# VHH binders against Dynein axonemal assembly factor 10 (dnaaf10): the designs that were tried, part 8

Target 1, 357 residues: Dynein axonemal assembly factor 10 (dnaaf10), of Dictyostelium discoideum (Social amoeba) (q54e33)
Amino acid sequence: MSALGESNNKQNGKEILHNYVTKKLTSQPYSCQWIPTSCSVVTVGKKTSGGISKGDIKIHQLEFDDTSGDPKLNLVYENEFTNPFRCLSFFKQANQLQQQDNRKFITGDFNGQISEWDSDICDIPIWGVKGAHQGSISAIDAYADNLVVCGGKDGTIKVYDTRIKPNSANDNNGNNSSPISTFEQTNKSNCWSICTNDNNIIAGFENGDLNIYNLKTNSIQSTTKLNGGICSIDSNDRSNILNQFLITTNKSFISIASFNNNNNNNIEFKDYDINKEPNQTIWSGIYSPWNKKDNENIFTIAQGDGSVSMYRDDCKLIDKVLVSDLPILSLDYSKDRKGLLCCISLKKQLSILISPC

## First folded at step 17 (VHH)

Design k2 (from k1 with A33S)
Fold by ESMFold2, look of step 19:
Structure k2 (fold): chain B 357 residues (1-357), chain A 123 residues (1-123)
Amino acid sequence: as target 1 above (357 residues)
Amino acid sequence: EVQLVESGGGLVQAGGSLRLFCAASGFTFSSYSMAWLRQAPGKRREWVALIYEEGSTDYAYSVKDRFTISRDNAKNTVSLQMNSLKPEDTAIYFCATREYEVYPDSRYVFDYWGQGTQVTVSS
């Protein structure tokens, strides 16, 4: 079947970052990601009716109207669940552009539960842990086929291997599945962000702490403190997440961390102001998987003023678009269609953006 | 059923003061963060002030040092003391609350709203 979307993007002279299509949802999404090897997006969130909140999972497929050629987002799956979802993560791979037949994802909810889902059939979770955290889970990241790292309100970082079955003695659910590692923070600050691979975890906290853990030694490797709560962390290289990583904050700035060609773990941080106001939350930031060809390190951020901004290298602005009059919480690059991003807002919207790069 | 009822709006001269009240019912008030938002004609609804269940507060830059949010858990009320009022403060003011905190920033995360109360500031 023809991949007309990429041809239309380049053929139509789409040279600016712009909103391609937006759909109003019947629930409030809090996280979105593209399903690998697809033109579909999963959103997870909360639906409140009659004072009762439930979680939902929705899957939308990007399609085009046969008559007008206009893009549209077709809802192809939805279901409701007991606990509202806060975050989601597909399993990241060392090569993000490689085709994946297995399209599982992990959710974290407001009540401390993690769950694993098959995006081809999301009716029942295939694995999970109730009470993984005390209170809300705000940060989750997954790597390879089985590694899950989560963090939240209780200030802990927990590492799970989804291949490990719960202990079956008198309990056949996920209540007794133990983490393979637990990291405590002295200050018990709320964990807001995680980036992981099989060697390291980078975790960010409300108080501005940024901790790097070594998974091989099961120990903390370094600690740094930024002048703002750490909202989001992403690396330019999932096979080596310490090479360069992007940190967004709730104080109107980002930080780009890079390894300075040294045998020690000497990481240099460079801060960049994004807005004059001191209290803008930059909810998410991610590197493009596509721009490794030009070695430009393109990244895009989702901002609390409802805009999405694209940058290159040392925070040089490429373009900016206003998507909503309420904050943009989550965004993701398509790994299958260059130039497409999805994002969601606090105005119950799912949007697809076209990128100039 | 969650209900939020605003009162205390009206006409006031520039430089004057006004105190808004929000009566809350249908939930455990002391466990919820409470907020005030406002909407002027032809403008977006904007966040004004927030008070957490433990009593800490946060304010929009435009009203900082002029407005004070407070709560009375015994009476299930939240109030907004507005001092040094300007014509640009003219708006409908809404009381709001949320069931879950959404980190890192819940300033615009609200599930329940009042009907609003009009505040008009004359020059």
Scores: ipSAE 0.637, ipTM 0.827, lowest interface PAE 0.9, mean pLDDT 87
Fold by ESMFold2, look of step 23:
Structure k2 (fold): chain B 357 residues (1-357), chain A 123 residues (1-123)
Amino acid sequence: as target 1 above (357 residues)
Amino acid sequence: EVQLVESGGGLVQAGGSLRLFCAASGFTFSSYSMAWLRQAPGKRREWVALIYEEGSTDYAYSVKDRFTISRDNAKNTVSLQMNSLKPEDTAIYFCATREYEVYPDSRYVFDYWGQGTQVTVSS
């Protein structure tokens, strides 16, 4: 059982945002996502033992005790690998609630390598690129069946197509491919966040730059600078990621952005202060796939104070829960079970949350 | 084996100064960021100061302009000069380090810790 315990906290018979189950892990996770068409979560991270650091992949299945009905997280797979992992992405679809056969994911590691994994068989990567970046990869996002976009310490954005045959001259195992596009910055700022589909990339950087690239022209479409490092980016519409997107920062604020042709073809930004303490890192923010309203979408953010907060898209707080006494780094909505989220903390914890929406 | 050993703690009067030291071994010291954290009785462990491998520094708001972190790569030591001490600075102070930077915020990312040294500031 988890250190926080299993909870179905209700008030006046109404479900509230709460920590449903928490499990302490034997490694430090840095990213988590639900496996499509399942009740299972992948975590990737770093395991340090005897002064040796390795990457690990864990898969936990959400189960229920036959007697009490209480939830539990059953570890069904784990393995260790040479390079510690920083980030992961399953392949996102235009219809977020579509069931799919593709249960593959991409990892980015601290040493500049990307790898593709089959979540059913994670013993050996099925595709990869060594040296995709110089230094760590902090940002990765994948779309459809084949598109992978990554960014990191070297300030570049690289685009890969997993259908392209590996270049055997570069790797005896065939685990190396050339990018189909590379975007470089003059200032070489560290890339912290990426949101992509097959038409556009939105990339966020440490210095506050927000860049939008056009994949059809292989060129930069827009550049803007916010007053904080850009920690995460998510769109309310994967078929058109410029429709509305959520930006979280390391300066205690978020920004909701949208493209408005009636306003000089410019991106409109609405900034919201999340708290009074300065320099809080808001590690992640994502839109719910379940709660659709024309000018109001629900999103959830993972905060550096260990809390998770749900908001309407006018940034009115719906509910908040304290999950850990250390930062929450990553969170993800289930697209198969309405009201479930997973998240991870710097306290080596995987948690499942239940939302009121 | 990575080892971090703190020293220099003790009892001081409010307004006084102390200098803490951390001796590091078992890794390539010049390649690692180093930090000081502290924990008062009944409170959570909190971040105090960080010095990156290239020498840049960052400080918690509560200690900024009073505390100075520095490193000596030739001696494999990191130190914390604490001036204008207040009773709320009373805590066990820990030296810590990490193998990898975790963006966007590594302030709470640590793999190795020392045993801590007690600092008590009487009022």
Scores: ipSAE 0.660, ipTM 0.844, lowest interface PAE 0.8, mean pLDDT 87
Fold by OpenDDE, look of step 19:
Structure k2 (fold): chain B 357 residues (1-357), chain A 123 residues (1-123)
Amino acid sequence: as target 1 above (357 residues)
Amino acid sequence: EVQLVESGGGLVQAGGSLRLFCAASGFTFSSYSMAWLRQAPGKRREWVALIYEEGSTDYAYSVKDRFTISRDNAKNTVSLQMNSLKPEDTAIYFCATREYEVYPDSRYVFDYWGQGTQVTVSS
């Protein structure tokens, strides 16, 4: 295990990563993502009023003040729902530029329900599954136009096709769609993270298990145990190898996994420890879609200490910014605006971060 | 309505001990994790100790091996035994619980807490 080297790559004292704008929210978000082809961020989470917790969806638009030129986040949409939300994912096209017109996203809530939304009309879900999981859905990935993978507290991973409507015989309300695939983790550990491609589901669990499932054979391909519960998994879409993943844990641990298709699907792990504070949760890790050099991979992590840090793929620290005094839970890079990230904290904050690289 | 009532705070000399108590009502106590939080003047509120519904415990690094959290499900109470107290432990201590468990780290997320009890450790 190698320690992540802290290198102050601040060229000429300029901040490489800084807080562009922060907005205090009226509810607690648990996940945030950029709306594709927009300057807007969706946040989903919990709103508490009168002792009752409800689900909350907000859309925030990044704007510039006409007079000062200062960035602002304007609330352009807000709505409340029955169940608090935990996670969200916009639909993605595998190996293709996300079609400009697909602004649909999926949510998982604390009651095990999946819902599909149109970001243009978020008043009611366009599709959903009640009771997809027993308990909360902790991870969700809409990895194709109509396929959703989710993991939950019950230790299961389920794959749904949003085109499949529940048989009228079972639930007239269309809420009881059957999964096309179900995977059960052996120890029934909580699934905290999921990353899906056309071939595989990579799932991370609380007990440190990293499971790779083959979507074609509907079987487990491999199991690896990492140091700590696996908090996040992200694929490097820029990698020519198409099989590199960033994995973070709740023990200040980062692993970069590389799949070698040529060697019988052997997985190589490069493991790194962040030494500053023991057992700090890295809530989220994501690859940057924007790098200075074509051969350079940059990733950003969100930590329990309220900081966001950028690293090179050799695990050298590029820059770090303290965004909140509470944990940062979710990160997302804008695919439309180079260098922009959104993040949310447990301090009920949405922040837009900017990096020139 | 969820109610949490803390007691047991006071003034103690460095190296001394205190035991805090929390009486909980308004929810199925045995089904929820309980925690102690503290807030020192001018500082951020921080979690101190956590006890899960099954009885496992977790502690902040600063209090590890000095503090012990326990619960009595029959009485709907949670306790914090504080030993080897330091001036740095001076704070208002809050009993806390959560409605929703936010993974991957439940130590950071609490939905309810009491009015708190003052703990002052003199040098």
Scores: ipSAE 0.531, ipTM 0.769, lowest interface PAE 0.9, mean pLDDT 88

Design k2 (from k1 with A33S)
Fold by ESMFold2, fold request of step 25:
Order: structure tokens, then sequence, then C-alpha cells
Structure k2 (fold): chain B 357 residues (1-357), chain A 123 residues (1-123)
């Protein structure tokens, strides 16, 4: 009976992972994240009509009915742009739960362009690089107030500082800013995932390569190969991303990895099968910023069968919910309301989930 | 406007063969991946076969070695040769395409669909 939208979906007095509200969108989103210090979600994606594809940015605010308290997603902003968007990242902070003034985000698109947006005024990008990559950008991650790392189909990893303003548009080879670092590979495997802070980049590739780069020395620090393409990477600690990180794959398994800074620089991997079928894509995985009890981490994964699953970091299943009959591509924890997640599906849906942790 | 038109469906006995065709127009066919999917009554739509713009192919486990996807870029057609048909292959078969690859997994990423053609396998 809650008039404020309080969840009443419990089993034996405990919260369960469940779908809180779902909205069908007029476009296909490919990425979603909560706007920091808000109850609003950004989705980016593609809208096609009459054989014309455009980029799409939408912002939805989670609201509650004044009388019933039931949740709804109110569309408060939308706009269309020339290039369809593939990915987005807000700027991550060392302390994920600290109030964050920076509410800007970076998009990567299917045509190799990155753009920076102010989530309060998204009509015009405030910074960008045309031709940052040859081909699509599938991986982007941003840190602090200025660091952007992107990767894509050309197999390169590029690092940008958004404080370096473009000199002019459409001059000097079409680039607006030069990267402060570029990492290349001879095999040119497609880069699918990135996790960064100001010291290290962890990058994952289609061929299963996992590369760790040192930003202080501008060089590769280590490389490892997993038995599956690396779909997403997230760290339990943005101040030290090598402490523990979650790797999801396209071969029905995840890996929880730790990089010890001892004299042999080994990564210890603990692999866990998620599904009996051998080729499920696990599109995204992300640690909860909220649960720190007993140094135990909790993470949630978005799966190609349309489910979302929550685990402890010893990979015991906490709960699972079927959200769609098509893949879930992206999900994100709220940093402002404990237990809220957003996720999107290939069925043009934005969903808000409530979790027990 | 993008158009996909399937043909070649019909009734066939178990163990028989059929060849489906999909005529495509309204886009640069040679630059797009093409796919066949199918849907039986009351079941989810499932992926059957994919052919990339460069000609490489991929198949669902249930049809591997029985079905062959092919493309003809000069005629803007994609076809599906279906051999050793089984009653469980009964479904509406759809031709589909996508403008962009969405990594890591584009198997269900499609922007344009045909109206479908019925295949019925009697036993």
Amino acid sequence: as target 1 above (357 residues)
Amino acid sequence: EVQLVESGGGLVQAGGSLRLFCAASGFTFSSYSMAWLRQAPGKRREWVALIYEEGSTDYAYSVKDRFTISRDNAKNTVSLQMNSLKPEDTAIYFCATREYEVYPDSRYVFDYWGQGTQVTVSS
C-alpha cells in the first residue's frame, strides 16, 4: 500500500530482484547509465525510419504517482543527431557514492566519432573528435573530470583529455583534437570493452585478449588471453582498478580477476560458467557501489537470453529475473538510490529494476 | 525504402528439400549482412542463418549441415537451401538485415524484416 512507490515485492520479508517499471521506447537504445546525483537515466541509440538512421539521446526521470506511489518513467528530453550512438560513459570517480558535480557524458558512435555532452543541456555537444576511430566505437570509459578512453573496430585504444579544446571543425585531416596516447596492436582485434582510471587501462578484445596499459609509462603492462571474446570489464575499486575486476564473455562464462603487483605481475582468474549453453553472450557486468560488508562485492550481469542475474563475488547466485525475450545489452546501478538499476533490451525497452543489494 | 520479400515457402514431406529466396531493394545490398530467422506458432523467433557482406556464414546448431545460406550481390538476393527437412522446421521464415553490426553479438540485431514465408513439413 505505499503511497511513495516503496517496493512491496518481497519473499519471506526479503527484497527480491524484480522489474519495477518498463517503458517501450520509440528508438533502439544500445547503452544506458544513470545521471550522477539524480534519479534520471540517459539512453543512447539509433532511430530508423524510411531507410534513414539517426542517433538518439533520451533522458527519462523516475517519478512516482502522487496517489498510488507507483513508479513511472517520464521522458524529459529527447533529440536526434546525424550518427547513431553505440555507447556512453559518465565520468567515474574514485569514490562512486560521493556527490558528483560533473554530470557530463561521452558518446561513441558507429562512425568513429566521440562527443561530450552536458546532461542538463544536450542539444549541442560541448567537445568531440570526428574520426577518433576507423569504424564503430564499441568501448568507452571516462574518469575524473577529463579522461576519456575509447576503443573500437580498428583495434586501437585512444586516450583523450577533454580539456584540450578543438582548434576548429573540419580542418587538418578532420580531427578536432589529438589523442594524448594511442595503443595499437598488430592483430587489430576489435576492442569490445574498456575500464580505466588515471593509472591503468584494462581493455578487452574480440579474440579474447585482455590488455593492461600503464598510463604513466604510455605502454602495455601485460597481456593475457581468455577463451572467449571480452564483452565488458568493470572494477570493484575505481581508485585501484587492478584490485578486482569482472570480465564477461561471449562464451557463457565470466571471470573474476585480480592483478597482484608482485614481482611476476600475474593475473589470478576465477572462471564461472553462467549457463549450460556454451555460447551465451553476457553483454555487461557491473559491481554494485553499495555493498561493502565483509569486503564482499556484489555484481550484476546482463545476459543474451534476456535475463539479469545478481551474484556475490564468490559467484554464488543471489537472484535472477527475466526482463525480456531478447538480449539485455546494458545496465547500471544508481549511485543515489540504493537497490535501483536501469537496463535496456533489444526490444526497445528501458527498465528499472529493484535489487536486494 | 528498404524492402525484403521472401518466396519459396510451401508444404514438403519430411526428408525433403526447399529453397527460400529473399529479394532485397532500397539499400546497398553488398554492404549488408543478411539473415534468415524463423518462428513457429507460440514460440519465440529464433535465428537460423547469417551471411556477412564478405560471404562468410554462420548457422544455428539445429540446422547446421542441413541448411545453406547464399547471396547473389548482382541480383540483390539471399537464399536458404533447406535439406533433410524435419517437422520441427515448420515455421514462418523471415529474411532480415541490419545497418550496423552491434558487437559483441549481432544475432538478434535487425532493423528490417520481410513479411515472412510459411514452410510446413509433413510427417
Scores: ipSAE 0.647, ipTM 0.843, lowest interface PAE 0.9, mean pLDDT 87
Fold by ESMFold2, fold request of step 25:
Structure k2 (fold): chain B 357 residues (1-357), chain A 123 residues (1-123)
Amino acid sequence: as target 1 above (357 residues)
Amino acid sequence: EVQLVESGGGLVQAGGSLRLFCAASGFTFSSYSMAWLRQAPGKRREWVALIYEEGSTDYAYSVKDRFTISRDNAKNTVSLQMNSLKPEDTAIYFCATREYEVYPDSRYVFDYWGQGTQVTVSS
């Protein structure tokens, strides 16, 4: 594909979704997010060498060549750790575009541990829980300054407050930070996705269950079931995550859930087929933070065929780009530079994309 | 050093059978899932069969009931018995392995790959 030539041909009419810069990594990333109030991206993943697997944290800064002006991704930090990482989350805020100083993030690993990191000083975690889950942690989301929600292979959802620190000098079970809440379901389906704020948790599962929990009452609020495993969940409004939320699946479709104000105030689910091939995994989907003021919700999805596709919330395709010949696993919008996204592939690549919105 | 070495490929007539082998070394074989994937010319690599560390198996729909994956933890080998071969099965077949499942979709998530062995099914 000649992606560079096609993007240049459309500069005069309208910006198109295209790959701005790509860097091959020395490890396989599984999650990426922009560091708040920066031009830097953190990636977490797994580095394998000589039959040994380790966890890996890398931070890349988007810079421009002084002479050519061409973009480049400079590796400014990397370190290795015992457990391979699966997922990460910065602490989300009600207003995603407001300047914030909190640059901490949470990792979930393949061995059931969660850890908190200061992105400015990532050498030692500042908080963590060993054995938060039995088995891998696939889903994590953090909100405000202290709220962490995680889920994984054991089918549980656990809620933590990072202000509650374990005392390493005391080996009682209470020395590890205890969860504020634990939610289980009978079928113990693997939890693949979580979206949270301080009022609600939306959790998605391998069997297609979608559960909404109320954090104020510490109880389940509703359940529904979709015809596909729920790969990711994102909301258009972090102050009210039930307003509208995007659900991606492993069955080649997405679902948009919204509050039906005109008909008995029920949550309405609208399903949209993304492609004709069955069982395509849509790994991730997120709303743009930049279009909330225009009364238009725009989202972007990362697909198992290596594509990234951008849609309006009536699911009209805005643009699509082929980034890799292997799946795109994770993507994130910059909250500091409008139109920039980062994404990672199973081809050990970190890419920065430019989008029309 | 991790090595996955495929063998057993070749030319076979439609309707025939072939058995592929993969010899593994340099890692704790019994703790890894093993898989076969294939890539036809000009096409994307596709998942064919998987055998978990505990011995359970999973197959792509296109090869189910025709192909059988097996592992021998004593010899550190995995094999793929391919029966009722069709011209559509023509591809380079790769042995691959992973330590950890990556949800929601581990079909193409592998830590180590072999160099591949060619299978050609003539009409």
Scores: ipSAE 0.655, ipTM 0.839, lowest interface PAE 0.9, mean pLDDT 87

## First folded at step 18 (VHH; from k2 with Y61W)

Design j3
Fold by OpenDDE, look of step 18:
Structure j3 (fold): chain B 357 residues (1-357), chain A 123 residues (1-123)
Amino acid sequence: as target 1 above (357 residues)
Amino acid sequence: EVQLVESGGGLVQAGGSLRLFCAASGFTFSSYSMAWLRQAPGKRREWVALIYEEGSTDYAWSVKDRFTISRDNAKNTVSLQMNSLKPEDTAIYFCATREYEVYPDSRYVFDYWGQGTQVTVSS
């Protein structure tokens, strides 16, 4: 296992990753994502009131003071729901030109329900599946065309076709949607992370299993076991997720996996240890959608120590920022505003980070 | 309403032992993880020990091998056996629980805790 380079290449003493603004929240978010084509972030999580836990959806808008230039997060939407939410994913945006009107996202909650929302109207779900999983939905991805893929505590992966909506106009929460595919992990380990495209699902599990499923054949394509629970999976290119993808674990190491076409279609794994804090959970890892140089990937990880770190593809540390005293759980790059990231902490905080990278 | 009531705190000499107890009510005890937290004067609250619903345990590095957390589901109680106590262990100790576990690491978030019990370790 190779060590990640600690060389703070602070080019010329300039901070590369900066905490731009942090807002304390009234609820505990467990996932955050940028709303496409906006300067707003959706947070989903848990709100506790009077001893009862409910689901919480908030939309925060990043605003800039015209006079001071200081960033501010304004709460523009807040609502409560029956079940606390654990994860969310925006649907793949078909065309850059897609009108403001189709910013839909999907949520998984702790009771195993899937709900689809319009980011413009979050009061009532558009569509939902009750009992998609036994227990919590830990991971959800809606990148594949017309598909929602989710994994749960029950060790199963469910694939739903969003075109197959329950006929009953009146029951937006209808139990009647059946998955088109179900994959069961043999050890019934929690599925912590899913990354999918139209052809494949990459699923990571608590026990270290990494499974690749083929959506066309509805079969397992590959199985690998890592020496740690897999916390997150992200691909550099969603059109070919197997080409290169980032895996984070609960054992202070990340793995960069690459599909080698020249070597019998084997996936090669390169593990890097973050040596400073053994057994620290790396809750999230994501590739920057912004490539500065040809063939150079940058990725950012969120860590249990409350820090966010940015790395080059060669696993050299670019910069690190302490964002919270508690773990950072979720991280997302804005695809519309270069250099903006959002993250949430277990300290009930939403932070916007800025980087020139 | 979730209620957690801590007991068993007191003054003990360095190297001594103490056992803390927590009585829980207002929720299905056996379905939730329980934890002990502590807060020393002028310091932030920190988790000390965690016991999951299935009985597995986890400990902060500072107390590992010295402290033991246990639970009795029949009595809705959680205990913390503290051995080889040190002055740095002086704190208010809180019994804590959470409604939802946040995978992959649930050690840092708790939703409910009691009033706490004072533990003082003299040098």
Scores: ipSAE 0.175, ipTM 0.598, lowest interface PAE 2.5, mean pLDDT 87
Fold by ESMFold2, look of step 19:
Structure j3 (fold): chain B 357 residues (1-357), chain A 123 residues (1-123)
Amino acid sequence: as target 1 above (357 residues)
Amino acid sequence: EVQLVESGGGLVQAGGSLRLFCAASGFTFSSYSMAWLRQAPGKRREWVALIYEEGSTDYAWSVKDRFTISRDNAKNTVSLQMNSLKPEDTAIYFCATREYEVYPDSRYVFDYWGQGTQVTVSS
């Protein structure tokens, strides 16, 4: 600490979050994430041509013009598939900043299918389950190299291990793997969000239910209800996702939750209104992997008004940028280049944002 | 081929009423959510009302309690009853639909649009 009382939080929200480069896409992306150990972003979504909708996977590489130094998003891979994709997840690690050569990801589509892809060769999935859910898959999260948790319109949470039983990479044969666990809900509320590691699943639902499952016992550990549909969940510590987690809602507020007493296992919530509009959807929120300390973290949210906002974990605004005039659906921090974020909008745009945080 | 054709627009005095219709073809109408959006000159297109395939509805705050969206699956039509009209309701009104719901919020997710019908509310 300095004599002036300045914080050891490197940027303390002083830096301006800004749009570095935006590219209009030929398809509507619904999810984006950085490919680990790269400057490349995967987007998945829907491409409609001639009244036929297909899924697509695009990979863009962030490059710089040799002459001007201006940033450019170069499309380096594109392919089309039968079912439009809704969500994607790379496999999360306990140490998110460790470089990794494994660049596999999982997609969930609108027809209940999950698929595993090698980002180096996305021509055919290396694993998958047709009919994992009845109806759309809205939430998927993956951990380590094998654990996949998905949820969707049928209100179930299903857990898969990609190592168990060979699966056909070609769905034409109808081969499927069975889930290692299934969690049902009486109300069958649509599952909108999942955060997982190897011990726990945190799941959020349209009706405001927040459920925590114990993977060691295959049972529900906690149920809570928030005053809004739960759009996204992210943890500040992937090795212990119950330490502190960020919840975004469709009712213009976010909640920061934690277990303050492990023996009591009570969840404490701190709710923050983001906008006076009563029904703004805050589509996504994630913690920065870069600015970790004992008591504060930086997180960023994607908002239905087209804005991206960065906060300290006491919910003081660091900065905000208007990226689009339509909602921002998905965003992701690079784990390889500090201060680099990607996001996508309903206006068929992929954007790279820069912040020193 | 998906087609949406709006009708029923016109000139009306403030406080008056108007009913818009949208005729739909080229898809299984009863399986799709239907919406009305509007665009005033020089302004962005804004969402007005949604009706889901199962019949539930949602409305923009500015039109709640004044506008009613409804659907007739036998006739493949969606309608918008507009009451207590104000000059700020002046816009081109578009019928729209989407192939897939995009949770958590599909209010701005539309794949197919009609040509629109003009509504003008004079003070």
Scores: ipSAE 0.641, ipTM 0.816, lowest interface PAE 1.0, mean pLDDT 86

